# VHH binders against Protein ECM9 (ECM9): the designs that were tried, part 2

Target 1, 377 residues: Protein ECM9 (ECM9), of Saccharomyces cerevisiae (q02202)
Amino acid sequence: MQSSLPLCREFFEKITAYLDYHDFRLTITANQPSITLPYYVDEKAHSIELIIFKTTFLSLFQEAHTYFNKTFSDQSGISNENIYYMTVGFLLTTPENKTVYNVHEDLLKRYFQDNSVLVIPDLLVKEVRLIQRLLCSSNNRINKSSSLWILYRKLFVLSLDANTLVLPDILFVFHSSGSQHFSNYYCWNTARWFYDNLPYNKRIELFNLTKRFCFQNVKDCSSWSALAYMVCQQEEKKTDNIRDFQRLTSSFNVPFKINKVDLNFQVQPADAFTQELVKWIDRTYAADWPPYLCLLQITKFNITLRIEMDSVLLTWRNEILNFEENSGHIKMINNTPIVPEKFSNDLLTSVNFAHFGYKKLFLNKFLDKNKKEQSDS

## First folded at step 14 (VHH; from r5 with S60R)

Design s3
Fold by OpenDDE, look of step 14:
Structure s3 (fold): chain B 377 residues (1-377), chain A 121 residues (1-121)
Amino acid sequence: as target 1 above (377 residues)
Amino acid sequence: EVQLVESGGGLVQPGGSLRLSCAASGFTFSEYEAIGWVRRAPGKGEELVARIYPSSGYTRYADSVKGRFTISADISKNTAYLQMNSLRVEDTAVYYCARESFYGTEGFDYWGQGTLVTVSS
């Protein structure tokens, strides 16, 4: 049946093309005078970039919207396939539309209950790729769409069905999405969710990926938060993530409901990571807060680590004192170390002020926390 | 159909070594499946001896065999192995290869027929 949504269908076909390529980039860009085609595909040896021009983007929206209105006014001639393509158009253009999201999800659920509801070959595979590629888009609205990330979790659960391959390229999605947009909370929140619901071997990979990402993106608070979580999981959050997984399995009538997570499993001993992190901070002269915050978070949940940190605390204290003696007192405004104006043009000194300033902040927060815990005990 | 076929069992003297093999068919070693060696000794309960995620090589051992047994897998052959060194009389058992999915309510879902390992002087 010819889709009454030719543009949305075309988009779907384009975005789900080259399913074997994990490195797929979706780019939305302004119209280029030299290009009259609705899409431009840049295919490289190991990567593909699908470029959607603004006019095309708008046309897709219009088509989807028109059909949407039709579905509400006249139910004649409506097909599930057209509805699906409509929703695909909206996932691109308005991913946070809850109504459309619900329609899309419902259609997927129905499909999995009865495959006859949609006549789209390899729908699940294509759906996974669609969502992955949307999440890896250059567009902030799409890449940071909470709805799409939630849908990605759901697709993971669906992919675990005996008849479906597990989601491919999960790690790539996190890396790509996180790399394209700074501090993608939903991305890394989903990473935490996956961390709790993936097998050990995959957890290790995810941990290593996250760690690497953090070390390369020192200012990315979201990723560092995720890293801290992976190192020292909060029991409550872990439980919530597992429960959510179970809820989703039930919701989609997936036969398996439980992941066999070892609650005591640690990818890397917290002490070892803490040591690594401290060394890294010192070596790189970390001048941003997230690494220190990560350290705080890890040490907050592990008493043993707190004890081990004593030597570090002493060392850092001495370093700070020495620095302040030589360069002046570090002032903090809104938990941000202030670089004196006289040193504004001295990069090294500026970095040092930030570095030692955040060490100072760390120490203060660490000690304050300890006092509070002692007072509450 | 999923099948696991063990081989390599036999009679060995204390201190000896055996290598068990588990050939898997009907599925491929993925990131989400573990292969376990479970042994059943006469009069004793079931004991998980070792487990591996073949895709990553992640392994776990029972304390009773730690340092003596090594579980491994060859993904290209879709086969898991249990290298048993420094065998003891108490290691005498039928050794089963079993598949475990990370997801699900059930433990091991497929079992081999087992191979007998007898350690006797």
Scores: ipSAE 0.191, ipTM 0.596, lowest interface PAE 1.8, mean pLDDT 89
Fold by ESMFold2, look of step 15:
Structure s3 (fold): chain B 377 residues (1-377), chain A 121 residues (1-121)
Amino acid sequence: as target 1 above (377 residues)
Amino acid sequence: EVQLVESGGGLVQPGGSLRLSCAASGFTFSEYEAIGWVRRAPGKGEELVARIYPSSGYTRYADSVKGRFTISADISKNTAYLQMNSLRVEDTAVYYCARESFYGTEGFDYWGQGTLVTVSS
């Protein structure tokens, strides 16, 4: 039997097609009554959207699943190419299927050892496009797949050993994926991993992207936490990410390592960033916690900066005391400032309760007077 | 084809100054992480005297030259410079411009031909 996977092959060709470097989005959506097309490409001046209708998505799943079952029930020499295309269908439809993920990864590893294992032209380039564009999906199961993000790290490592002309534009992946899913832990944790393992010119680009993203998406906890990490790298966490990179290079027999580690490299000095963030908080009356937590995380790991915060702390303390004298004590439920009922229709005062409430929470956590006493039991 | 061409070496008295230049071709400084100046004195090993990260302007210096040497880069001219002040006899060496690779088995992947700096009275 010479099984063919026409739907999975078509998807692979569509998702890996060469396109100008645009912002990319993959959308899986319900069928429209008057539309019979399996795919639709919406090309704009600076962005591309590939739309997969739900009936097409389900057909891809069924085709891949049927082939998978035939592989187990048929002892004949099944084509490696067809197995690869089957796994591509699964990466789209059920990316956390560990069995199929492991088959996909095994084929890639074997291919890098022996190129005759898969006769697919430009495979590394197409594989990178596939994974990048899957991670730009608006579908949570795909975009937040830990397996796909881990595979992306592995592809990066493999690309260093291979001479490819398509260097992935890894920056668009973090921007696109982060934009499509609020507080995407998987995206921003992977951004931290890349930050520690990228050349310094690329670290600058990733830092600037992350910083812009945070100020445009103030409530996004995961991106602000990644920014704090980039401003004030923790030696332990950075060592873990570098060790993971080395583990992957060893696992794939890639002879490359990071030639040196500059633990003190800073895109923006932490004191300069802190001053900028404090000014922004004060100017905008910031009423969301993530910027404050970012500031707390940065100052926690830098004793000199922690001491330099003294004047900010005094200013904020006086502002809080003055506000409470005029408007009443700020109450908290689950670390969230509560607007008293008598001010619930006063938008300006409501914002001020949040603003000064989060400043108060910051001060309490920063100054933690019970740290030594709480360690006694 | 990557090339690094040094210039500006010569003979100078102790306490004097020189400015070395490193013109790069075959790549742009914004693509790579670091350009360094490495020196080799007679009977001595190689010493990295200065490094710059052109995209950020961040610099690092060997203890032996700190406060006396200044590395800089002009991205628009694709050229790095080493300003050497308060020169000492111990600074006598062949100075090489080198490009640093972040990944790989080697610290520097491309080297210039070197320029001789002699400090003597």
Scores: ipSAE 0.027, ipTM 0.414, lowest interface PAE 6.5, mean pLDDT 82

## First folded at step 16 (VHH; from r5 with Y32F)

Design w5
Fold by OpenDDE, last read:
Structure w5 (fold): chain B 377 residues (1-377), chain A 121 residues (1-121)
Amino acid sequence: as target 1 above (377 residues)
Amino acid sequence: EVQLVESGGGLVQPGGSLRLSCAASGFTFSEFEAIGWVRRAPGKGEELVARIYPSSGYTSYADSVKGRFTISADISKNTAYLQMNSLRVEDTAVYYCARESFYGTEGFDYWGQGTLVTVSS
């Protein structure tokens, strides 16, 4: 049956082109007067950029919407293929539509249940690439879509059963998605999920990627939070992530279970990382809160680390005192160090106010937590 | 069918060296499989001596063998190795090669038949 969704189909073909390329960028942009085509593809040696113009984007939505209304009003003549393309159109244009999401997931489930694993790879590979590329899009709503990130977890589970190599691209997805939009909570929350459900060797890679990302993106709160989690996992959250994986495997009739033995291995000792982080903060004169918060989170959950931090705390205290003696008292407004007006044009001094200010904030929060723990014991 | 076949065991004097091999068949080393060497000495429990993820090259060792033993893998041959140096009498055991899959049963799911290593003067 001829697809009644030519635009959605075309989109699917475009976005699932070049399946071997992991560096695929989906860009949604305003119409350009010089370009009359619905799509523009920029092919580089190692990367591809698919550009969708606003008019094309809207047309896709309209087509999908029209078909949706027709199909759900009249249950006669429903094509699973057309429904699939409809859902693809909606995943691009309205990824948070729960109804569409459920329809899409249902189609996938039925497809994988009805077809042999041997036939599944083609659609699954395309589906995975579709979702990966959506998650790496320039559009904030798509990139930060909780629904798409959940779907990505599900597809990961399915990929395991189908013996598809999705893992090498996972790291790229996190890096690419995170780089395009700062503080992508769902991206890095998904990274936590993967961290808890990947083997030791892959966890190491993910950890290193996350660490590198954080050091390059000092203001990204979400990635730093994820890093803290990876260093010092909360048992409750870890358990939840593992349970979720098990739930998904059960839901999709995937026969795999997590080998629990490997889950007990730590990627990097928390003390080693703490030392590294402290050194990094001092060396770079970190002037943003996320690194300090990361340190705070790690040390909060580990008593041994708290003891090791005593020397650091003393050093930082002395540094702060010395700075305040020479430059004046550091004022905080809403946990943000304030640079005095007289130093507003002095970049170095401004950075120092932030750096020592956040050290001060760290010390205060660290000590407050210690008092609460002593009161509760 | 998944099979692991150990070789290279034998009699060696204290301070000597042996190299064990584990030839794997029925599967290829992937990101999800680890190969372990487990030894069993008479009257003693099982001890995981070393583990490797062949795909990434990550390795781990028991404290008892650190600095003396080296686990490695050749992906092209689908074979894991255990280089044992500075052997001690207490290293005498049957050494088993075993596969561990992350997404599978808990622990090692396939075992070789074992190879006997005897360290004696």
Scores: ipSAE 0.404, ipTM 0.735, lowest interface PAE 1.1, mean pLDDT 90
Fold by ESMFold2, fold request of step 27:
Structure w5 (fold): chain B 377 residues (1-377), chain A 121 residues (1-121)
Amino acid sequence: as target 1 above (377 residues)
Amino acid sequence: EVQLVESGGGLVQPGGSLRLSCAASGFTFSEFEAIGWVRRAPGKGEELVARIYPSSGYTSYADSVKGRFTISADISKNTAYLQMNSLRVEDTAVYYCARESFYGTEGFDYWGQGTLVTVSS
């Protein structure tokens, strides 16, 4: 009924359009001289890209901030819908604002209890799409927002209580968001949370998605750590994420629990994965640390896998010794192999210094007598 | 409204085969929904014989029917099937199609009306 918050309302309509599209990208970029529109929509057969220009982004911030200050001064134009649209503007522009996040969450919780609290058509599905698409944005403040990733977990729980999951692909966000930002810690920790709380058929899908991502993004330490977690879960069976799921269901007063029959965490046997990873390292001359750290994590304190590694360790030790005899001692600075200056223009030798350097680092850490827990954080 | 309609029951001799169908309506299959076949024999309790998650094809079976029964689903037809081979007299029962949600309360929340399978010489 009010012409309040027109920019935030327009953003909400744009970002929640195309509800049936899973592949939706959000890009925030500098204004271009020949484009006068506040938004640009690049529609392809199977994907949508919404581009927000910087002046539009700043105008959204100003509008939301002005309305926020209004709630303390004259109270005019205050309604649940306007508060919601204001919080949407803040989720985009300042996702770290915990006061506004709490207001947004409170409105959702009240809406769940009484749908008349917000009169917005298809709100639950639109809210899920809003958060998914924000998490797939090109902006690090938004993509890596701990508050938005936590809200995504809560929306998953609320969607279950609404008697159906409102969207069919809850896993697209991890691939899309991970692809936007290197080593997105909150993204991949949320993937661990989903892995523990999904039925077996979806665990298979998430495992395969994560594994494919890791081998296509070898330097991404957060995704490799999540993959290691998923492999280790078949032995570890940690319950921290399950307890957090149960805490969330209790917080929303919904009678959810995980069906105990479907707690099979083994998608690929750990020994088969270990053998595959070792072969891949050798075949590709892997020159980045995350695959080696993954291997170290999955073999830690697993006596069967440690015994199976004996022949690998012998082979790698001999390879390192041979390389050092022919090319010189491998020097390490901050656990990073150093290529000697005389080889700096020799790509093959530089790769070999990294490859055998990381094998040497792996051997040193594998044989270290100091005990470490894999699950510290 | 959620509805499950069974068909395909009847009289068959031991060693024979039957194929049961369960047509579902009032919901779309999701990753978290399962369809089960539960049977009730005279003088015996209820037994879950097979379960499928139609969206993924993941299945499980009771030990009493492993190797003889096969559950399947056609998501485009919103229908689950139970192929029962090498039938025995002890398979005689009313067979119910039922829905289960992975995140729901324990047990099945929607049941069909049942279809009678009689295995007799």
Scores: ipSAE 0.000, ipTM 0.297, lowest interface PAE 11.2, mean pLDDT 82
Fold by OpenDDE, look of step 18:
Structure w5 (fold): chain B 377 residues (1-377), chain A 121 residues (1-121)
Amino acid sequence: as target 1 above (377 residues)
Amino acid sequence: EVQLVESGGGLVQPGGSLRLSCAASGFTFSEFEAIGWVRRAPGKGEELVARIYPSSGYTSYADSVKGRFTISADISKNTAYLQMNSLRVEDTAVYYCARESFYGTEGFDYWGQGTLVTVSS
């Protein structure tokens, strides 16, 4: 049946091409005078880049919206396939449309209940790839779409029912998405969710990926927050993530409903990680807050770690005092260390002011927390 | 069809060693499966002796066998093992290999036929 949505269908076919490739990049870019094609595909040995030009993007938008308006005005002659392709167009062009997401999810649910509802071969695999590739797009609105990330969780659950137990390239999605757009809260929040709902091997991999990502992206607060969680899980959040998984399984009538996570499982002991992080901070002269915040978050929930930190605190205190004695008092504005103007052109000194400044901030916050806990006890 | 087949049971003296094998078929060791050894002693209930997630190598043991038993898996052979050292009379039981799915229902979903381990002087 000829789809009344030829552009959206074409887009779907293109974005779900090369299903075996995890390194797929979706790029939305301005029109190029030299290119008259609606799409450009750059095929490399191990990577694919699909480039959508602005005009094509707008055409997709128009087609999807036009059909949407028609469908809701006249319910006659509507095909599920056309509705699906319409929703695909919306996922690309109009993220966070709740109505469209509901329609999209409903189609998926019905499809899994009765495969006859959509005549699209390998729909689940294609759907997963579609969403993964959208989440890894160059477009910030799509990449940071909370709705898409939620849908990704749902697809994970659905994949379990369809005997596709391994959602392909989960780790790649986090890495790719996080790398393209800095401090993507929804990306790393989803990473937390997966961390709580994945088996041990994948959890380990996800932890290592996150750790590496953080060490390479020192300024990314969202990833560091996720790392802190993975090291020291808050019981309440963990429980919420597991319950959410169960809710989703129930919602989709997935027979696998139980996440058998070992509550005692730790990828890396918190003390070992804390030591590693402290050493890393000292070695690299970390000049951004997220590593320190990560340390603060981890130590907040573990009394044993707090005790172990005493030596570190003393050392850092002495270092700060020594630095201030030699270089001057570290001033902070809005919890940001200020580099004196006289040192503005001295990169080393500037880094040191930030480094020791954030150590100072860490100490202050650490001690303040301890005082509050003692007062509440 | 999922099948688990135990082997390696027998008679051994106290202080002796045995190695049990569990050959799995009908599924492959993935991130989503655990293999457990459960024993049933005469007049006693079931006891989970050891569990392994073959893909990760994550293991757990009952306190009663900790330090004496070692569970392992060879993914290439799709086989799990239980090395039992320093065997005691109280270790006498039928040992079952069982599969547990990470996302499945509570408990083990498939069981082997069991292998008898008798520790006697």
Scores: ipSAE 0.319, ipTM 0.679, lowest interface PAE 1.3, mean pLDDT 90

Design w5
Fold by ESMFold2, fold request of step 27:
Structure w5 (fold): chain B 377 residues (1-377), chain A 121 residues (1-121)
Amino acid sequence: as target 1 above (377 residues)
Amino acid sequence: EVQLVESGGGLVQPGGSLRLSCAASGFTFSEFEAIGWVRRAPGKGEELVARIYPSSGYTSYADSVKGRFTISADISKNTAYLQMNSLRVEDTAVYYCARESFYGTEGFDYWGQGTLVTVSS
C-alpha cells in the first residue's frame, strides 16, 4: 500500500511545486483528443498556467469522495496524511463542502500545535501555495469560494505563530484572482481584511495595488468599493476586521499576536484622493459608473469633503446642460445612460453620453444624500 | 540577544538642540518592528514621546513634543534617532529607547538603559 489517494497526492505535488513566477493561473478545461496527460503546465517567462483536464478533475472528486465514505465505514488505512490529501481534493472540486473544510482546518490547527500530526515536508509553505493558487483559478466555484478566502485569512494568522513566511506576496493573489473574475466580492473583501491587519509598509503596497487595479479595471465595482473602504478608513476607523483577526488568533491559541495598528494611519489623505479622482474623471471622460459610486461613498463620510464638492457640482451641472443643448437629452434606463442609435458608431459621442450621463446620475444621488445629511434624524 | 544602546544625552541650554541615537543589535528592522523613545522626568511617570516603524517610515509623536522632535531610522545602520530641537527645561528626563512588534503583546518588549538629557541655563 505504497500510497492511498494517488490522484489527490499527485495534484498536491503539482499545485504546490516551487516555480519562479510573477503570475499564476489555474484552469480546468475540456479534454483534448491529442493530449492524454492529466495535467499540462504552460510556462512562459515569469507566468505559469496549470491546466487540469475535466476527466482528471472528476477522477480527483471520485477518489476523494470514496476515501471520505471510507472514514464512515471504520476501514483500516485511515491516517492524518490521507485525510489531508482527501481534503485537498475536495478544496479543488467542492470547496464549499463545510464538513471537509472543517476537517482540513482542524488538521492545520493540530499541526501547528504538534508538527508530528502531519509529516509532509514544508507543509506551511505548501499550504500557502495551494490556497493562493486555488484562488487564482478561472473557475467560479473555486475563485469565488468564501470558504477558501476565509481559509486564506486563517492561514495568514497561523503563519504569524509558525515564524515562517508570515507575509506571503499578497499583491499577486489579489491581482490575479481579481483579474480572473469580474467584481469578485470575496477577493476584494479579503483585501479589506488584509488592509486592516497588515503592517504599514504592506498596507501601503496593498492600497497602491488596489488603486492601480481600479484604474486599470474601471468597470470592476468590487475593487472600487474596496478602494473606497480603504480611503474612508482614516475617518471611519472601522474595527470589524481587526476584531475578526483577534478572534482568529484566539481560535488558533495565538493570543499574544494582537494587531497594534494606529487607526490614524493613512496612505493617502481622503481629500487628496477625492481631488485626484475628480481630475481623473474629467480628464479621461470617465464613462463607467464605479468611479462615480466610489466618489459618492467617500464624500458620504466627511461633511468637509461634501462642501469641497460644491465647485465640482456647479462645473459638472454646466457641462451637462451644455452637452444636452448640443446633443440632446440623455435618457437613463435602469440608471444606465443610453446612447442614441444615430451615434452608435461614434466612439467619442458614445463616451460623452455615458460620461455626462453618469455625472448627471452622480449629481442626483449626491443632492439626495446632501438633503438627508441635513435632516434632524 | 536583543540589545538597545542609547547615546547622545547631555547638558544643553533652553532653546538648544540634541540628537539621541539608539543602536539596535540582536535583531534587524523588519516590517514588524517599531522603535519608541520613552522619557521619565524627575517625579513624573513614563511618557512615550515618539515612535517609528522604520520599514514604512510611519511616525507618531506626543503632543508635548510635536514640531520640536523628529524621530528617524537608518535601516542599514540598524539605528534610530531622536532629533530634539527647541529644548525646554520640561524636557529634562532620562530617555529610553524601546522596541515593540506590530503583532505582539501590548507595550514594549525590550528597553535600553537610558540616557540623561538635562536642559538648564
Scores: ipSAE 0.472, ipTM 0.816, lowest interface PAE 2.5, mean pLDDT 86
Fold by ESMFold2, fold request of step 27:
Structure w5 (fold): chain B 377 residues (1-377), chain A 121 residues (1-121)
Amino acid sequence: as target 1 above (377 residues)
Amino acid sequence: EVQLVESGGGLVQPGGSLRLSCAASGFTFSEFEAIGWVRRAPGKGEELVARIYPSSGYTSYADSVKGRFTISADISKNTAYLQMNSLRVEDTAVYYCARESFYGTEGFDYWGQGTLVTVSS
């Protein structure tokens, strides 16, 4: 075929063309009357946005779908390269199509065994770039695709082979993807998996990125939960993630066995982080639940930290008592502090009801768990 | 191509100090590389006494040397060091510098020739 998959090939070239260190966003949007090209690149000082117009997106799907049907009825023009480009079109347009995902993955496995299977220059580098940039999409079906996040884990494993020296930029993807979708479960669950499988220097970098993100995005429950996980270093979940890593290394015939891990390694000592978080809550009059839940999660798994919280508990109890004396008892609905109607237009008092309400909720949950564990032991 | 060259061994009295060096060539200290010091005493097996990941500064020590030995690295010189203080007669051994990758099979993949440390009066 003379024009086999021109749209999917063009997409591949566009999505893989730009420098890796730029902040990247992929956007699918309505057509603009003044722009007749299928793509638009909006380059700014610290970011690049690749815009795909809706008619281009739909044409990519139709081209890939037409070729897919051809693989069962017409043997001419069928090549591994064309199958690859067809799957690239589907990863953009319908990333959860498991049949196509499996075909894409099979081609990558075969390429790893025999590079002549696909004669695309710099394929591994371009594949990593493709998946990273898809995960930077503003479209939630793409950004939250479990299949694409799993493929990203597999590409990480593949990049660690001694014959393949390129390591994907892990920090870029989590920052960019997390910033584009509030409480992105798949992004931050993948960050936990990477944290458990990264060397110590990269664990430090990922921890610091996650911590910075949490304090800049206070309401993001998924990122705070990932941060709590990284501070706690929970044994059971770490074992599952390490086992999954080993399974993936076997799948690519990459003979990895993680050496004995030092379970005492901490990027920031848990007591130091706990003190920092308590001070931040007090200084900022934190009025959102995720930081308090993070504190509960950290102290739940560490009896020493629970004991060290005694002075915090005393201080917060006294603050709550004084506030309720002056402003009335704090009522909760669905674990959310309720601002009495007479204060509903008073910003300072409304913040105080939320702040002291969440401190009260924290104390109630902390003391209930602490008492239960003490009585059980 | 990968080479590890130890130096600094010798004879020292109990309570004394020595500093071992391990000059690395054929690779750079990346986030994936650790340098360890392994000792083999006469008639005994191998003991990993200290390990460092130079890129992060993360270290670990055997209980037998904790508080007395300090491992360090100078990335610009591609060299790791083992400072051995308060030496005891049981520290007498051949000390090997070895490299380990974070992702790999069990054990160290490259070894130096060893340097003898003798603690005796």
Scores: ipSAE 0.290, ipTM 0.732, lowest interface PAE 3.7, mean pLDDT 84
Fold by ESMFold2, last read:
Structure w5 (fold): chain B 377 residues (1-377), chain A 121 residues (1-121)
Amino acid sequence: as target 1 above (377 residues)
Amino acid sequence: EVQLVESGGGLVQPGGSLRLSCAASGFTFSEFEAIGWVRRAPGKGEELVARIYPSSGYTSYADSVKGRFTISADISKNTAYLQMNSLRVEDTAVYYCARESFYGTEGFDYWGQGTLVTVSS
């Protein structure tokens, strides 16, 4: 009873240890005969990886589950600390278990009101590390857990209390988590929420991180959608995110709101970003849809940008006509350009069919929106 | 004790320049604090003239002073500055340095004593 939950406690100490890094990964993998330890830490100059072997993972679940069942049948050896460590084991192994999630959150709420509820040194900092590092997991059930992403928002709000001035290490989680699963809706939707609720210095850092990620991961539609949002900042969604932040501060009895927001603040002016994106599309022969959709989203609500697009539309139209004259009509199936089979072994021509095909799709969607909005105006 | 001490006010001819300083003590600039210059002219209410978040360098200005005034901060000296160029008679006011947190209660939470700027021929 003295050493209750030794596996969950060891996991907590490993996952919350301070480590100086630029990037973090959590990997759950099959056991290797050459390594007998339950955990392996792989440190590199700019990154760290914590490896949990499968037998350790399963043992953590078994330990937490056994303790959970004990709380129903025998209350001996039950303490707030042991309940907390049990819930840590479940957050790793079954993060969508709502009963355990609610117990974990309740303990945090009570701790925030009365620190004697849990006697764990630096608990808030360690809790933030725990959740951030879980979200950097290669395991889909953990990385894409809506419950963990929601808990992350709540921890951010709790960390802003006047007695706690430490801002969570936000930027690395989005880079690491986004890299672990390419179209992570929950990751990038959370990035939008943070963008609307962060101070300007951190907004600049998050914008630049997101922009770099998009250009390095061109096919990732979720990240490009977040970038478009950060460039445009649609008023309805921004209002919703700020309202949600205020709801959370009220829910936790945190006494403050976001002060004095410059609604016209832009990290990069939308016209400058639009010009950069068009130039990049042309220079690289961009052959994936997300950059084009990003451009559609940015120009959707800005009449000045729509007018500025006139020269781009003319140029792209002429390029498409020239390409089709030389290489044949571009066929589309489900809004996807099709490379004719006779060119399937010709990499340059295949890229050109995709490139000019997506330019053609962009023009059709852009002109349809302009016609609809012109009739409404 | 948080304190803000303004200096650099005085009498200047129209078209002239002044540089106001705001020395802060009792706190170090962080991403959570903005320093603002607020002015009160005779018979007028208060106007936020300029604001800077020293940690990010983000600034904003009232329309009445854009292009003429420049706010800056020196983190190593814990001091904010307002460079006022092309001064007009309408710029005559008491100028206050004030602190605002990005989160927390509404508005400015600490104010300096003010420094008088008089623009007159």
Scores: ipSAE 0.056, ipTM 0.555, lowest interface PAE 6.1, mean pLDDT 83

